# VHH binders against Methanogenesis regulatory histidine kinase FilI (filI): the designs that were tried, part 19

Target 1, 167 residues: Methanogenesis regulatory histidine kinase FilI (filI), of Methanothrix harundinacea (e5kk10r474to640)
Amino acid sequence: RDRLLSASAAASYSLLVNYDIDQIIIDVLQLLGEAVEADRAYIFENQTVDGEVLMSQRYEWTKGEVEPQINNPVLQSLPYHPDSSTFYEIISRGRPYVGLVKDLPESERAYLAPQGIVSILIVPIFVEDRLWGFIGFDDCHRERFWSNGEISVLQVAAGSIGGAFIR
Key: E = the ipSAE of ESMFold2; O = the ipSAE of OpenDDE; V2 = 0.75 times the mean of E and O plus 0.25 times the DockQ between their complexes.

## First folded at step 14 (VHH; framework vhh_sonelokimab_d1)

Design i2 (from e3 with A98R; at its last look DockQ between E and O 0.01; V2 from the best seeds 0.00; counts 0 for: pae O 13.5 > 2, placed apart)
Fold by OpenDDE, look of step 14:
Structure i2 (fold): chain B 167 residues (1-167), chain A 121 residues (1-121)
Amino acid sequence: as target 1 above (167 residues)
Amino acid sequence: DVQLVESGGGLVQPGGSLRLSCAASGFTFSRYAVGWFRQAPGKEREFIGAISTSGGSTYYAVSEKGRFTISRDNSKNTLYLQMNSLRPEDTAVYYCARSRYWTDYYDYDYWGQGTLVTVSS
């Protein structure tokens, strides 16, 4: 708990004072990922192409023993609809998307299970009230529950990340 | 329907090489990590290795590292296992499988029928 709070604070500070946003984001992902003992931490960015909202993985941190997904082309320009419609509905409302992959709708499970994800936590990133993307944390080994406290801290961090993108 | 079909098995002499293939259908192959297993007569099935969706990462059992190489061609929906320096103890039915979760023992949800590899002089 305290570790995560400290990590979040440090992350927020880094995002405010540093100029290399790409490197700082990677550092923040590692910092937060380690604090919550995740196997992967990542950021997806939304883009609208021809009227369709697509998500693309832009940043990733992984533990050394976990399969990275940064080179997975399936995670580039991936449409939310129709397969991830529920996911989009949840995060577009500013809500976290959390659960065990085995319990998710089949269409969403089809994308997450192949990545080796057992437990997932997604926090939306907003920029000026627009859904910019999201930050995610994966556990690839165990079923877990993220507390409301943990989620709240990560929501604050997500806000800081969003703020950094408009500077 | 999800289908995995191994091929390329056969008889080979000790020290020889063999390349197995696994043809996938019924699902988007490029979205799934896949792996190889083998089972010798009277023995438990054992993990050989796995490969990530893009092929950028591979994982091998310690006992097989160096002799076996796993690769994939997503454009052909095919998984490969290159086996070199084969030994009689490598005799087994070899299976390809689609990964579900990355756990300590690797979790897979679909399996092929297997292809027999016999290493004998």
Scores: ipSAE 0.000, ipTM 0.250, lowest interface PAE 13.5, mean pLDDT 89
Fold by ESMFold2, look of step 14:
Structure i2 (fold): chain B 167 residues (1-167), chain A 121 residues (1-121)
Amino acid sequence: as target 1 above (167 residues)
Amino acid sequence: DVQLVESGGGLVQPGGSLRLSCAASGFTFSRYAVGWFRQAPGKEREFIGAISTSGGSTYYAVSEKGRFTISRDNSKNTLYLQMNSLRPEDTAVYYCARSRYWTDYYDYDYWGQGTLVTVSS
């Protein structure tokens, strides 16, 4: 939609004119989340501890009455569990992770269903060709399918976000 | 030896209906999401829709308005596409495909040879 393209352009511009990066990221999440009509938008950052890649939620925007997850301790230093989950394999290859929570394996549903997520879209964020983390969008009310156009625009936005974390 | 074989294509009048089948072999069909694509002459391959491993969820491209219905029968290792209200712009080669990952309905690693659907002008 025009709204999503406009939101992506505005987000990219804000990220180029570096100032308080934490506030910029929150504003970007709101802009993108509203444009795709999501209930939550968030960013996870990866870190490596003793050769294991862990993910931690760093930023969040929520729509209206949707319960925030930013202070949920389950979402800090969380392993990807690559032997029991395909999530890491999908996003580390640069592919979006998308679908209905009810269709996911139990290992992934265990983290998503308690958050009230019905539909999820995850887009990886790469910095210097490494998986830095990801940006995610939740629909907590509807079983929905995210269009190829929406996903493509969000992939561009994820690249802009990755660039901002280098700067 | 992964194989996907489409059938059921042919010539049809505008407004008509056609049912395509895709027979799968050489892999555990019930473990994979599967989808339908089409390619008209001179155009890029276009996603039509996909169906979850159990058949409990279906996903359709935004451009479709409910004219096409995807189903599967895991006991027969077969994927189906029911097409109604066909129009000349539906003329294309139709392909079935297997998802690379069970959760990635946009990334497909094995494709059928295709079946031609022609809707008269």
Scores: ipSAE 0.000, ipTM 0.211, lowest interface PAE 13.1, mean pLDDT 82
ESMFold2 (binder alone), look of step 14: mean pLDDT 83; pTM 0.851

Design i3 (from e3 with V34M V62D; at its last look DockQ between E and O 0.87; V2 from the best seeds 0.69)
Fold by ESMFold2, look of step 14:
Structure i3 (fold): chain B 167 residues (1-167), chain A 121 residues (1-121)
Amino acid sequence: as target 1 above (167 residues)
Amino acid sequence: DVQLVESGGGLVQPGGSLRLSCAASGFTFSRYAMGWFRQAPGKEREFIGAISTSGGSTYYADSEKGRFTISRDNSKNTLYLQMNSLRPEDTAVYYCAASRYWTDYYDYDYWGQGTLVTVSS
């Protein structure tokens, strides 16, 4: 579909021309989330505290009456748990994290299943070659297949988001 | 010893049908998504489609929709490809593959040896 390419282009333009990052990011999440037909789209930001990388949810868009997670305190200052999970290793190398929640390791399912997530896609966001955070997409209803074409376009969009945080 | 073995290939006339099987062993079959691929002589390997771990969801490449059906039987550790309305252009070696991911972004983890399908009068 051309919808995702069009949404990514519109998101990149909006990020380039506007300086109010908080409002533009919400609009970008809506554009991308609708284009990919996700139930949630969100952005987490990383923070390093005493040598440990923690992630915190900063932005969210939800489709219809899907339960928001933006006010879930468990998703603030959350460790990646690299000793029991490969999530950080995957995304810190610039690779998407993708799969059915039921097929993921239990340590990861423990955080994802209570949110009602059935299928997840995470694309890392880099700023000046460091892992700043990530953009994520949830399907809360179906065992959704995430195609290479969709992931590739979303990787470009993630780069545009990272670029906006530089300026 | 992970093993994927395709069977059911052979010669079939244009317009005919053929059912391929892929027998799996050496891993927990129900924990893997499964895919079908094919490679015609002199061409790159082509993704046909995939089926989720439970068999509840399927995905087909746009070019393959409507003629092929992927199914699985986790009690028999077997993946199937039903091919209908076959054309000479479907002549290829057909491969099954197993993936830990529900996507076609990553290469598949395990591959079968292939079974030849020839569509000719």
Scores: ipSAE 0.519, ipTM 0.758, lowest interface PAE 1.2, mean pLDDT 88
Fold by OpenDDE, look of step 14:
Parts: sequence; structure tokens; C-alpha cells
Structure i3 (fold): chain B 167 residues (1-167), chain A 121 residues (1-121)
Amino acid sequence: as target 1 above (167 residues)
Amino acid sequence: DVQLVESGGGLVQPGGSLRLSCAASGFTFSRYAMGWFRQAPGKEREFIGAISTSGGSTYYADSEKGRFTISRDNSKNTLYLQMNSLRPEDTAVYYCAASRYWTDYYDYDYWGQGTLVTVSS
């Protein structure tokens, strides 16, 4: 827990003092990903196209031999509805999306299982009270339990990330 | 109607062991993560640990690691808590609970009435 707190603090500081957002975000993903011992950390951005909200992966960090998904076309301009409507409902309310992939609805498993994800944690990113996107952490090996304490720290980090995008 | 019924509580001497059971009904037991909690007199309810839907994974609070073991039998809709090396400070009402989530961030959806465990010489 102390490691995660330190990582979150460092991430927040970096986001405040640096202006190369693209590089800093990747560094932050690595920092947080390592702190929580995730296999993958990533950021998705929401965009509204023709009245529909779509999510696209913009940033990714992967550990070790885990297959990156940054070039996966399925994770670009992906609609929330109808397959991920519950997911959207949860994060739109500022709540974390957390669970084992095997326990998720079939429509969500269809996207996550091929990526080799066993456990997933998603924390929404807000910019000026609008859902901007989300930060995610994948464990591809363990049925990981994310504690309230861990999630709370990552929520603070997500807030800092959101703040960085309005500068 | 959803029901969680704890059993197995009682009086035990320090250093003793006790096994609690939680019988579930009224919902699809195998689709919920299950957890154990306890509340001592004058104290807040505290999380002991949880077990995943299949029973393949468990998570314990740091304070309870090593002495307590959580297991489940989905064919019997039953959750278990094995408690060893019991101490007077373990005296509490013990609750089983069900959650749709594999986390303690969210409140659990269903709760039992609890069973009293008293550790005393």
C-alpha cells in the first residue's frame, strides 16, 4: 500500500509539472501499473460521434511478455451501447468497474477474454464533471482482488490525470 | 426471498478452533462472491475475507491472515469460515455476506443475521 501511495503521489506531481502529456501519461501508467503489479495499464478516451459515445484506447503500458493491445483495431471507436451499457452506467456515475472476466456478462467477456485478461479494474476519468474516459488495470494471471484502499488511491490518480488534460 | 443463515457460533476457549457455516438461499449462490465480517461490541464491523465465485481464489484482511480459512461448496450453497488459534479479541458477531463484485469497495448485496462467537477461558 505504501508503494502505491508513493507511486500515486509521484504520478500526480509529474502530471502537474510536465507539459509533454503523451509521454508523461505513459510514464504514469507504468508507475501505477508496477505499483499495483498489473500486467497492463491503459487509458481510453471517450468521443461523441453522430450522437453516440465511443471509447478508444489512447495509451498503454504492458509488463514483461504480455501482448500489447495498443494496435488492436477492436479497441478503437468502440461503442458502449449496447454491449457495454452496464459498464458505461457504472463509470458514468464515477464508480469503478471491477471484476473477474469470467464473471462478467457475455458481451463484455467477448472483448476482454481474447486479451487474456483474468481480472480487471477500471477507474473513470472526469474532466470538468464530464466523463472523459477511464484508466484500466489488467491482471492476466491471477484472480486478483482489488481492495477499497487500492481503488481509492487510483481514483485520486485518475483525478490527477483528468486535471492534466485541461491544461 | 434471499436468505443467509450463519451457524456454528458459540463459546470456545482461547487457542481453540471453530468452524462457521453460512447457508444461502433465494439467489444464485455460485454467481456471487462471498465474504465474512465480524463486529465486536462497541466496534465497527470489520472485513475478514472473501472467496471468489468458483472458490478458486480467496482474499484476507492483513490482520486475519494465517488463522482463518474461507471455503465454499456451491453444490450445497454453503460458505465456511474455519477459525483456528482463537483469541479473546476474536469475540464478535460473525456475518456472512454476498457480493456481485470481487472487491470490498462496494457494499455487499445480502447479509446474514450473524452468529455469536465468544472466546473466553
Scores: ipSAE 0.841, ipTM 0.911, lowest interface PAE 0.4, mean pLDDT 94
ESMFold2 (binder alone), look of step 14: mean pLDDT 85; pTM 0.868
ESMFold2, look of step 15: ipSAE 0.517; ipTM 0.746
ESMFold2 (binder alone), look of step 15: mean pLDDT 84; pTM 0.860
OpenDDE, look of step 15: ipSAE 0.755; ipTM 0.872

Design i4 (from e3 with S52T; at its last look DockQ between E and O 0.70; V2 from the best seeds 0.00; counts 0 for: pae E 5.5 > 2)
Fold by ESMFold2, look of step 14:
Structure i4 (fold): chain B 167 residues (1-167), chain A 121 residues (1-121)
Amino acid sequence: as target 1 above (167 residues)
Amino acid sequence: DVQLVESGGGLVQPGGSLRLSCAASGFTFSRYAVGWFRQAPGKEREFIGAITTSGGSTYYAVSEKGRFTISRDNSKNTLYLQMNSLRPEDTAVYYCAASRYWTDYYDYDYWGQGTLVTVSS
């Protein structure tokens, strides 16, 4: 927890003092991903097209030889499918989305399993009370418990990221 | 329609053991992670531990020091908590809960009514 709290504080500081958000976000993802010992960390941004909310992967950090997904076209302009998936309902309420991919509904597994994800944690990013997107963390190797302490610290970091986007 | 029903609570002497059961109905038990919580008099509810859908992995709160064991039997739709070396501070109402997610985060989907455990001479 000390390492995680230290990483969250450093990430928050970097986001407050720098204006080149694209450059800093990559470093923040690495800092947070290493602190929680994830295999992949990423940020998706939402966009609304003709009343439909779509998500697109914008940033990614990977640990070692884990396969990057940043250039995967399936993860661009991807609808949330709220009639067949609870993902949007969960994160739009400010709640983390967490679990083992094998236990998720097929509509969600279809996008996660091909990426090699075994365990996932998603934390929403809000900008001015609007769901701007989310930050996610993958474990591609193990069924993994994501503790409330880890989730809480990452929720604070997501708030700092959201704050940086309104500056 | 959904029910989680705890049983096995009661009075036990310090140093003793109890085994709690939680019977599930009205949902597909094997697709949920399940956990145990407790609430002592005048205290907030606290997390004890949880077990994955298959029973392959368990997680325990650090404060339990290995005295408690969680298990599940998906063929019987039942979650168990074995408590050993009980102390007076273990006196609490014990709750089972189910979530799609394996976590100690407090937003579990289904909750039981609780069973009282009293540890006293």
Scores: ipSAE 0.139, ipTM 0.515, lowest interface PAE 5.5, mean pLDDT 84
Fold by OpenDDE, look of step 14:
Structure i4 (fold): chain B 167 residues (1-167), chain A 121 residues (1-121)
Amino acid sequence: as target 1 above (167 residues)
Amino acid sequence: DVQLVESGGGLVQPGGSLRLSCAASGFTFSRYAVGWFRQAPGKEREFIGAITTSGGSTYYAVSEKGRFTISRDNSKNTLYLQMNSLRPEDTAVYYCAASRYWTDYYDYDYWGQGTLVTVSS
């Protein structure tokens, strides 16, 4: 826990003082990903196209032995509705999305399982009270439960990320 | 209509044991992770533990590990909480809750009305 707190603090600081946002985001993903011992850390951005909200993966960090998903076309311009409607409802209300992929609804398993994800944690990113996107952490090896304490720390980091995108 | 109904609460002496049940209806119980919470008078609601949809995995709050055991029977749409070595500080209203996702947050999709457990000499 101390490691995660330190990582979150360092991430927040970096986001405040640096202006190369793209590189800093990647560094932050690595920092947080390693701190929580995730296999992948990533950021999705929401965009509205023709009245529909779509999510696209914009940033990713992976451990060396894990296959990256940054080039997966399925994770670009992906609509929330109808398959991920419940997911959207959860994160749009500022709630974390947490679970084991095997226990998630079929529609959500359909695109998570092929990525080899066993456990997933997603924290929404807000910008000026609007859902901007989300940051995610995947474990591709272990079934685990993220505690409120851990999630709270990552929520602070997500807030800092959101703040960085309005500059 | 969705319902979660807790039962098994009551008065018990310190060191005693109690088994709570939560009967679910009105939704597909086996598709939800379910968990137990409690709230003592004047205190915040606290998470006790949760069990996955299949019952294959459980998670407990650190403070409750070893004394409490959560299980479920999907064929009966029932969640259980076995409490051993009860203490006066365990006195609270105990709630069962259901969520599509495995979490310890307090904003579960469905909640029971609660059952009172009083631990006293």
Scores: ipSAE 0.517, ipTM 0.782, lowest interface PAE 1.0, mean pLDDT 92
ESMFold2 (binder alone), look of step 14: mean pLDDT 82; pTM 0.841

Design i5 (from e3 with D107S; at its last look DockQ between E and O 0.01; V2 from the best seeds 0.00; counts 0 for: pae O 12.0 > 2, placed apart)
Fold by OpenDDE, look of step 14:
Structure i5 (fold): chain B 167 residues (1-167), chain A 121 residues (1-121)
Amino acid sequence: as target 1 above (167 residues)
Amino acid sequence: DVQLVESGGGLVQPGGSLRLSCAASGFTFSRYAVGWFRQAPGKEREFIGAISTSGGSTYYAVSEKGRFTISRDNSKNTLYLQMNSLRPEDTAVYYCAASRYWTDYYSYDYWGQGTLVTVSS
């Protein structure tokens, strides 16, 4: 936990003082991802197109030799509805989306389970009270029960990320 | 064996049109979101657009909206890319891709070999 706190603090600081936001975000994802021992860390950005809210993966960090999926077209401009409706309802209210994949709604489980994801933690990113997107952490090996403390730290980090995007 | 095979590429003059196809096999095509990507010489790969499983929704990169149209025929396991008003800068290898899931970090996505489109006078 101390590692996570330190990582979050470092991430927040980096976001404030550095100018290359894209590189810093990637560094932050790695920092946080490693701190929580995730297999993947990523950021999705929301965009409204023709009245529909879509999410697109913008940043990604992966442990090991996994190839980035940043330019994967199927991870771009994805609608939340109908398959991720529950997910959207949760994060849009500022709540973290946390759980074991096996316990998720069927529609969401169908998308995550085949990818080998065991545990998932998603924290919404807000910019001026608007849902900007979210940061996510995947564990593909262990069932995790994220503590409120851990979630809180990552929420602070998410806040810092959001703040960086309005500069 | 899963396969995506692009076709329809070739040489076209500026202002011309071209329709690419992507034939899918080895998987249930109708259950996958599919899209188009391209990579120009010396440039990074870039997203063009994607289409939902049912074909009811399409999404495009801002830069391509209006000129390119994506469609699919699930009965034929085929994805299409209609390109109009082509420009020299559209010269690239065009790839189709498919994924069943909203996230794919373990390379469950399927990719074609690509088809070359050359726009030149």
Scores: ipSAE 0.000, ipTM 0.240, lowest interface PAE 12.0, mean pLDDT 87
Fold by ESMFold2, look of step 14:
Structure i5 (fold): chain B 167 residues (1-167), chain A 121 residues (1-121)
Amino acid sequence: as target 1 above (167 residues)
Amino acid sequence: DVQLVESGGGLVQPGGSLRLSCAASGFTFSRYAVGWFRQAPGKEREFIGAISTSGGSTYYAVSEKGRFTISRDNSKNTLYLQMNSLRPEDTAVYYCAASRYWTDYYSYDYWGQGTLVTVSS
């Protein structure tokens, strides 16, 4: 608990005071990922093309043995498929998306299982009440419940990142 | 016909113990995370804890850790709540719930009707 609270405070401070946002975000992902013992932490950014929202992975941290996904072309300009997937419905309402990959619908498993993900936690990032993107953690080894503290840490980080992009 | 049916509630003295059961039918129980909630008179429904599909991981609200134990038996389609060191403030209707996705406290697909636990001297 002290470790999680310390990581959250350090992440929020870095986002408030530092100049180079790209490096700061990578450092924040590492700090949070290590604190919750995740295998991967990442940020996706949304872009709107002719009224369609697409997501692209922009930042990633991985635990040393885990294969990075930052250069995976499947994770760039990827549509949300809101007519066949619950993911957009959940995060666009401001809610966490949480689960075991084996229990998710086939449409979502198709993108998550090849990455070796066993458990996933994602929360949205809003900038001025628009869904800017999302931040998440992967556990590639364990079926786990993400605690209220772990979810809260990620939600705080999402808010801090959204705030930093306004400024 | 999806059903979650709680049982094992009743009157218990302070300091006592009680074991609740939740029998599931009408869906593939082993593919759902399941949890326990309670609602005391005049209060909002409160999350107690949850257990993963396989039963390998459990999660408890901080205030309930150490007194309550959640377990499941997928071969019997049953979720359990063992409650020890009961206090009068534990008096509530206890509900079980099932979710395909683990989300916050109120994002569950199926809910039971509840079983009343009364703790009084």
Scores: ipSAE 0.006, ipTM 0.327, lowest interface PAE 9.4, mean pLDDT 82
ESMFold2 (binder alone), look of step 14: mean pLDDT 83; pTM 0.849

Design i6 (from e3 with S57T; at its last look DockQ between E and O 0.89; V2 from the best seeds 0.70)
Fold by ESMFold2, look of step 14:
Structure i6 (fold): chain B 167 residues (1-167), chain A 121 residues (1-121)
Amino acid sequence: as target 1 above (167 residues)
Amino acid sequence: DVQLVESGGGLVQPGGSLRLSCAASGFTFSRYAVGWFRQAPGKEREFIGAISTSGGTTYYAVSEKGRFTISRDNSKNTLYLQMNSLRPEDTAVYYCAASRYWTDYYDYDYWGQGTLVTVSS
């Protein structure tokens, strides 16, 4: 627990003092991912095209032998499909999306299971009160439980990341 | 309709053991993660631990100190809490609860009425 709090503080400091956001974000993902012992940590950015919100993976950190998804074209310009998935409604309200992939609706499992994800946590990133995107963490091996304490710390880290994108 | 009913509480001496049961009805038990909470007199309700929908994974709050074991039997729609090496500080009302999420971030969807466990000579 101290490990995650320490990692979050170090990440926030790095985001405040450094101007190369792309490299610092990768370092932050590694810091947070290692602290929570995730298999992947990643950031998606939203883009609006003709009134439709699309998500694209921009950054990724992976642990060891875990298959990277950064070059997966399915994860670029991906619609949220709000008519068949509750994902957008949850994160646009500032709430974490969390659970075991096997317990999620089929529309969501269809995108998550092929990535080898067993347990997932998604925390939204807001910039100037707009849903800019999200940070996510995958466990590809365990039915990992995500505690309120962990999620709360990661929500603070997401705020720091959002602050860095303003500049 | 939806019910979670705890049983097995009572008076037990320090160092003793007790097994609590929670019988579920009115919903699809196997689609819910289920867990145990307790509330001691004058204190906030605290999370003890939870078990995943299939029973394959258990999570325990650190305050439990390895003395409690959570299990479930989906064929009987029942959740269990085995408590060993009981101390007077374990005196509390014990609640079972069900959640559609594998986390304790969200409020649990369904709650039992509680069963009293008293650890005293």
Scores: ipSAE 0.527, ipTM 0.778, lowest interface PAE 1.1, mean pLDDT 88
Fold by OpenDDE, look of step 14:
Structure i6 (fold): chain B 167 residues (1-167), chain A 121 residues (1-121)
Amino acid sequence: as target 1 above (167 residues)
Amino acid sequence: DVQLVESGGGLVQPGGSLRLSCAASGFTFSRYAVGWFRQAPGKEREFIGAISTSGGTTYYAVSEKGRFTISRDNSKNTLYLQMNSLRPEDTAVYYCAASRYWTDYYDYDYWGQGTLVTVSS
């Protein structure tokens, strides 16, 4: 836990003092991903197109042996509704989305299982009280229990990321 | 109606062992993560541990690792808590709970009425 706290603090600092947002985000993903021992860390951005909210993966970090998903077309302009409606409801209220992929609804398993994800944690990113997107952490090997303590630290980091995008 | 009913509590001497059971009904038990909590008089409720839907994975609070073991039998809709090497400070009302989430971030959806465990000489 100390490692995660330190990583979160370092990430927040980097986001405050650096202006190359794209590179810094990738560095932050790696920093946090390693701290929580995730296999993948990523950021999705929300966009409204023709009245519909879509999510697109914009950034990703992966461990060396894990296949990246940054080039997966399924993760671009993906609508929340109807398949991920519950997911959207949760994160839109500022809550984390947590679970074992095997226990998730079928519609969500359909696009998570092919990615080899066993455990998932999603933390929403807000910009000026609007849901901007989310940061995610995947474990592709273990059925992980994400503690309140871990989630709280990552929520702070997500807040810092959101703050960086308004600059 | 959803019910979680704890049993097995009672008086035990320090160093003793006790096994609690939690019988679930009124919902699909196998689709919920379930766990144990306890609350001593004048203290906050504390998380002991939880077990995944299939029973394949457990998680324990750091303070409880080694002495307590959580298991479940989905065919019997029952959750268990094996407590060993009990201490006076383990005296509390023990609660079982069920959650849709595999985390302690969220409040659990269903709770039992609790069973009292008293550890005393």
Scores: ipSAE 0.749, ipTM 0.867, lowest interface PAE 0.6, mean pLDDT 94
ESMFold2 (binder alone), look of step 14: mean pLDDT 83; pTM 0.851

